VHH binders against F-box protein At3g56470. Designs and how they scored, part 46

Target 1, 367 residues: F-box protein At3g56470, of Arabidopsis thaliana (Mouse-ear cress) (q9lxz3)
Amino acid sequence: MVTRRRSKKKKKTKRKKQSSKEKEKYQTFINLPCDLLQLVISRLPLKDNIRASAVCKTWHEACVSLRVIHTSPWLIYFSKTDDSYELYDPSMQKNCNLHFPELSGFRVCYSKDGWLLMYNPNSYQLLFFNPFTRDCVPMPTLWMAYDQRMAFSCAPTSTSCLLFTVTSVTWNYITIKTYFANAKEWKTSVFKNRLQRNFNTFEQIVFSNGVFYCLTNTGCLALFDPSLNYWNVLPGRPPKRPGSNGCFMTEHQGEIFLIYMYRHMNPTVLKLDLTSFEWAERKTLGGLTIYASALSSESRAEQQKQSGIWNCLCLSVFHGFKRTCIYYKVDEESEVCFKWKKQNPYENIWIMPPLNLIDLPLFDHRI
Short names: E, the ipSAE of ESMFold2; O, the ipSAE of OpenDDE; V2, 0.75 times the mean of E and O plus 0.25 times the DockQ between their complexes.

## First folded at step 25 (VHH; framework vhh_7z1x_3)

Design f5 (from j4 with D50N S55R; at its last fold request DockQ between E and O 0.33; V2 from the best seeds 0.00; counts 0 for: pae O 6.2 > 2)
Fold by OpenDDE, look of step 25:
Structure f5 (fold): chain B 367 residues (1-367), chain A 124 residues (1-124)
Amino acid sequence: as target 1 above (367 residues)
Amino acid sequence: QVQLVETGGGLVQPGGSLRLSCTASGFTFSSYDMNWVRQAPGKGLEWLSNIRGSRSYTYYADSVKGRFTISRDNAKNTLYLQMNSLQPDDTAVYFCARTDLSGSYFQAPTFDIWGQGTQVTVSS
């Protein structure tokens, strides 16, 4: 009976010694020079980076330091055939496939501050969706025409978030609907129609300094001040060059820019003078990078040349017969096509990623 | 009158080459993007290639990429399509078409002016 007890003790001691040697081997990695540690961690997928950050304080710091703060907008593709979405980081040339069955039947209406405004034309449901966190903020239902444009002022997590849309334009009247955060219902405002008779649709809407700016397909600019419940049509028109066949409007620090696209010409950048309400052509972006799509626009003043995307226009467009994104350097008058999926420009939008991408469960690093 | 006239079509053996020309009149040729489109018997229209008016950008369908080359001479108001390594499946009527400038960058290009087409037959 005595002999069986000795064999069990030897196995326990060997396992403890192996566990201590394994612990000692792991301890040797803790003492890696910071540069080497960073080099090793840089090779880890984000999931493993996160895991590695739990090892010790030194590893945590190294892991966090390597977590690329994405400061540039991403592209999001939304499939028409399934409830799948694809995120693409042009700077890193990385893509991520996402599935959002909760968005079945919804279409993207607008994007700002990392949020998507989603609309279901069958149920008339409206919601905010964050593709990174999968957070949803429902809104009151609203009937909208398919071509109706919407915009919002800021992230719906802010109590100052305001939704804006024009629901009706008749010969005599324009109907505006707004929704303020935590409101029970849409506010409806009716104004006399002062738009030109050749008005067809609003193409672009941006929010700046408490005001919604609405650009028509005819180049007319209107403004709505929610605080004053004031609507006005501005007299100025951007110089429409014959043959313009697309435009983007963006806001940056209170400044409003308009980008006109021509198939046979270089893009034209206009800046709005907020005093005279006249458009002036800009030959330079002044260090600004503009990310523009049909349903979103983002702007960044970049201090550093990140990945060659600096002081340029990043546009989601049909370039010739290719559905692609392009980089256009305004100062150099040079154009480069993205190696991105052949997608309809309305199926691709720029979206701001969160600063802390590390916490996003979404990157199935299996690719 | 705005007009496009294709020439250069004919019979060619498999593996052969052919050069098509399209002469434009009645508009400022250099201001327009130009295209080649074909229609095979019993099939729909297939876009093949595009060349920009003011820029030397060229685009090709995957079906002809690496085999066909689009070019233009704005001084002669002429569009060209060099076709190499022709195959029987390339048998079609080939059309020159002007891109409609009224089209949106958010939509696929449309064509507003067409030629009458030129027959290309690839047969042994």
Scores: ipSAE 0.035, ipTM 0.351, lowest interface PAE 4.2, mean pLDDT 82
Fold by ESMFold2, fold request of step 26:
Structure f5 (fold): chain B 367 residues (1-367), chain A 124 residues (1-124)
Amino acid sequence: as target 1 above (367 residues)
Amino acid sequence: QVQLVETGGGLVQPGGSLRLSCTASGFTFSSYDMNWVRQAPGKGLEWLSNIRGSRSYTYYADSVKGRFTISRDNAKNTLYLQMNSLQPDDTAVYFCARTDLSGSYFQAPTFDIWGQGTQVTVSS
């Protein structure tokens, strides 16, 4: 396992010089009772919490202890014309261009917990990459077919991190490869194929409650339990899909959702009942916001309503040859376009930024 | 018979304006996203604009944003392109094209029905 330097804290954010009246105002608050100070600090958004933490040592300790992070997932756009990358924050409708030469020749496979899984199809190299810290964790090489997806269970900094892929599907057998952190090599397992049809490709893989749920191109749902080394096909199946790559699956707090984004129909949200394995259409997201792209999805409940990204599907989609970040309110059957639009974007993926954005090297250039 | 027929092309001077029309027949026009695409002499196809079938939203390539305006009249089954501030490099055959519904919004679109095109020439 490659040991890397992890950033704990970069530096304090520089701020504008305060006026004498503003300093007097903050000094008046210094002598507050502990209960009142905690109440004030607990109400601050992140930017104001960070500013308040520069007042004095007592406020610094309180602000750090009570820091409330209200961040959205960010969309990463991967240019194939150079090693440039664009980060887009839909809550602020702002973008930032970055350069990651260490990823030359790699493509993104999966995103989870702030990490990207990257694969080089020419060298068969696999690595985890954190675009916010630039940390890399190399993995043993593996040959992957063009239609092969790979997912992981949690951040590679955890000793319980598990990589999972399906390498072969025949009428009779399914071959799975797994890799636990710090193992010597990939583990290969072969199971009887209980899928209905030949030519199954797995489009979506989600890890939830200790198991991988795997959705095929034909809508079949399978489960792999790594603790039992167990594979099975679940009976629940959504309505027949009218095409490919217009369907994605996501997990939120143990619940599994399936979203259809086909051009001939309204966006449709289904929820899996994990007891009966029946799919039920959802007429509302109940305050949940789902951020989706073809390669991964993120979800967040209780997003701030002020941003306009609440109780909706937030998506990177094509309208003509213009890729747009939009949100769709299932309740209202309505769509609103964000200002970000890219001509012929190649790959993109959602990723959740870390809690201490300002302290990271990636954003120390913001000032 | 599914058809798209463009009209309104012609010769204009630089800085001029032109309005293209595309009349659709043989399908439910309001169910489809519609596009304008052009092909300059000796060059490949360039997508210009998209308009949603059931929505008021429009989308433009950066090369034409602010100069061209796409619109549609679903009662008349007609798609329009208002072209302002035309320059010589806007010289091309302009096609209307119907978005294929078999794909998804996560993929670049394909176009299953095309018009025959109308020539626009910008020259002094």
Scores: ipSAE 0.152, ipTM 0.635, lowest interface PAE 4.4, mean pLDDT 75
ESMFold2, look of step 25: ipSAE 0.015; ipTM 0.470
ESMFold2 (binder alone), look of step 25: mean pLDDT 86; pTM 0.867
ESMFold2, fold request of step 26: ipSAE 0.000, 0.000; ipTM 0.124, 0.392
ESMFold2 (binder alone), fold request of step 26: mean pLDDT 86, 86, 86; pTM 0.867, 0.868, 0.870
OpenDDE, fold request of step 26: ipSAE 0.023, 0.000, 0.000; ipTM 0.292, 0.234, 0.219

Design f6 (from j4 with S55R S102K; at its last look DockQ between E and O 0.01; V2 from the best seeds 0.00; counts 0 for: pae E 23.3 > 2, placed apart)
Fold by OpenDDE, look of step 25:
Structure f6 (fold): chain B 367 residues (1-367), chain A 124 residues (1-124)
Amino acid sequence: as target 1 above (367 residues)
Amino acid sequence: QVQLVETGGGLVQPGGSLRLSCTASGFTFSSYDMNWVRQAPGKGLEWLSDIRGSRSYTYYADSVKGRFTISRDNAKNTLYLQMNSLQPDDTAVYFCARTDLKGSYFQAPTFDIWGQGTQVTVSS
């Protein structure tokens, strides 16, 4: 009678070991390096992305990060008379009025990745502000002239966020100030001025692949590499002087574009050759849509004609004596005026909304 | 003293031609972009044409394109506007204006120096 009991115990131990090995195999997929996971998820259609997001927290985060619903940029209008802001979604043709008393006395200096860089000329305070979440990240104070341009490399939520400005241009020297998110103070760098001597102001600044590109009002392009603490003026110039109706510089996946209008001319698009540092005119955007304003530029490559805004320039410009936003279809050479408020290029900027628009308190109809 | 002085205005018949001149003094003429602007009676200012100081690029409003030609003689500090095929609608005071170098791409073109203007009347 004793012999039959031993055989049943061995079968249970084998099943437990097989289940543990299967669990170990499943654990190996959960522990994919984030980069590999993102790579895999990036190849998934949205439907599968959603499914993948249910696997675990890590996968969820990776999936959500890649659900870059290429949301179209919004317009934000800054009132000069009150501390009111207006957000406009061109795709939905919806307006949202916002009030930010905390930004009283502040002006917008730059916008990128859904954040506003704000400056108070009276207190010399700088801060990052997210108009969608109302998050604020204060920066060290900095005195700057009203016309001084600033830029930052990425969202201030990143530890790699870098602020950049040129604080002084003299006959002999250029003074650059940079601030890293973990720094206590502004770093000051002084370089020999190699710019053309007359009337050089920086009009546009863009960050691309670790480098700040600075466009002057004369069309000279300079670069600053923070990692190398290197400043250089590039020899290349646009074939024509950028017009005063609007000049915009944008970056997309490492490519740099210059968009400008002159008087009554159609917008011209130039692409920078990063090897020769020469500007070449582009007759097509190749599926790229560029949203450009004086203090911001956003670009997206749309795979599908979802928003009706495809392969076009969305510009805040002066059209003659009128201040307006326009859509310009580069391929069709056609212009459509925005039915938007008469807007000063400094009063309107393109801003990227957050991916999760649903969670935006802005749409809480309860106000 | 920085000054612009327009000359050459007058009465002309429809289809006629007129050449305006603007003489600059008190600044380095070749370093500035120069413009022609007009103001018709009861109308606002209308930009017509500009010419760049260094590269001789010229631009025209659609209203005058093909009919008007802007040129400059830097040695004489003089800006010119050759106007052909004049029409009654071209009746205006014509101004020479210097482009403000302090202007920004974020602003409408500004002019810092103006002439007194010269009257052009196109009438039968």
Scores: ipSAE 0.013, ipTM 0.300, lowest interface PAE 8.2, mean pLDDT 81
Fold by ESMFold2, look of step 25:
Structure f6 (fold): chain B 367 residues (1-367), chain A 124 residues (1-124)
Amino acid sequence: as target 1 above (367 residues)
Amino acid sequence: QVQLVETGGGLVQPGGSLRLSCTASGFTFSSYDMNWVRQAPGKGLEWLSDIRGSRSYTYYADSVKGRFTISRDNAKNTLYLQMNSLQPDDTAVYFCARTDLKGSYFQAPTFDIWGQGTQVTVSS
């Protein structure tokens, strides 16, 4: 049972007010040579880095240049009943409860590059939203079926941003709609249906190396190359143990990873061989951390971090009235089995925060 | 670096005993309430017990009351679970978890840091 989360707007703190004691704490480091200052700052956790960056311009520049090594994805939870939202940073053990009236009636479709793609099924409105800046980019309306997925290639601030969805699958044809930012209308393309006849839905879509990879609920992998306006079904099928009840797919540095979840056994992690288009099972994550959510997932190649989150599958957990994240280590020697429960895809999603957090309205809360 | 690492799981016969340990690092251990949670085959997560940072108070789920004892050694940054009179129903992955203490008046606790879990199997 998922407890109904009580929306509570966090009090805005006086983030730029420095006490005399806090300013005194950092005063002795103001005149340090750059190399020595960087050595000191490189040892600070993110919360102390942010506080140190408020000391002076020299510290600000040094802190910002080193801050990236501590940034991890954030988990955003969406209320089912109102316009309240909870943004959770697992690396700092903090949350921020927010009110986004811009998103009233919307559900999430996809997350990439710090942006959310949001859809209102009642008005057919589609927009990009950046929860860190509150920037909103409206898109042309489009009707979408309940189980229809939509993805995008990069931030909507880029002229290369492309939206992609499969709108119709018939016995003989697949219809794809794409939209370039600033285009007049959606482009419709029709292709021969090469999917197996029992295809029901696409479960996962990722964009990698200029191509959208689309996984069906039956395990068929298709690709769409927008530069060639080309669609095809790839020959390989992922090996699948009996009893899979969900999957996640993500991209890292041009590589495609697929994770099948099971109720009573360890997840299966697979990597796509881009030469043969065969799936190879991975027995470890090899330092890769996968932040999994149903519509899109994030991945990072992380070393052992202060958060304790590295080399693992990070999942949102709902048990009774408790909500949290768990970190599953995919090591063959441990073979620890967890019961995983399939979640509503619209309840949460991982998102990457911007590299410079200190000047954003959200980040002054409770630091 | 915030970490919780469980140890002490393994195979034990029915009626036996086992002691789990959870070593904490990267935070002031004594300032946080700590918990044990398990997941049995075919079940969801089950909260078992918690202990206050001061060690003054302990709480137990009805399913383990009288058989399991939670304790902590704040000098060693270690949380313990002594499990006695183990039965096959106690077979599960056992996690330690830290209670989130972010200035909230919410009554339901949330857990912000979890260990990786340790397997306990009870069979003859």
Scores: ipSAE 0.000, ipTM 0.112, lowest interface PAE 23.3, mean pLDDT 73
ESMFold2 (binder alone), look of step 25: mean pLDDT 86; pTM 0.874

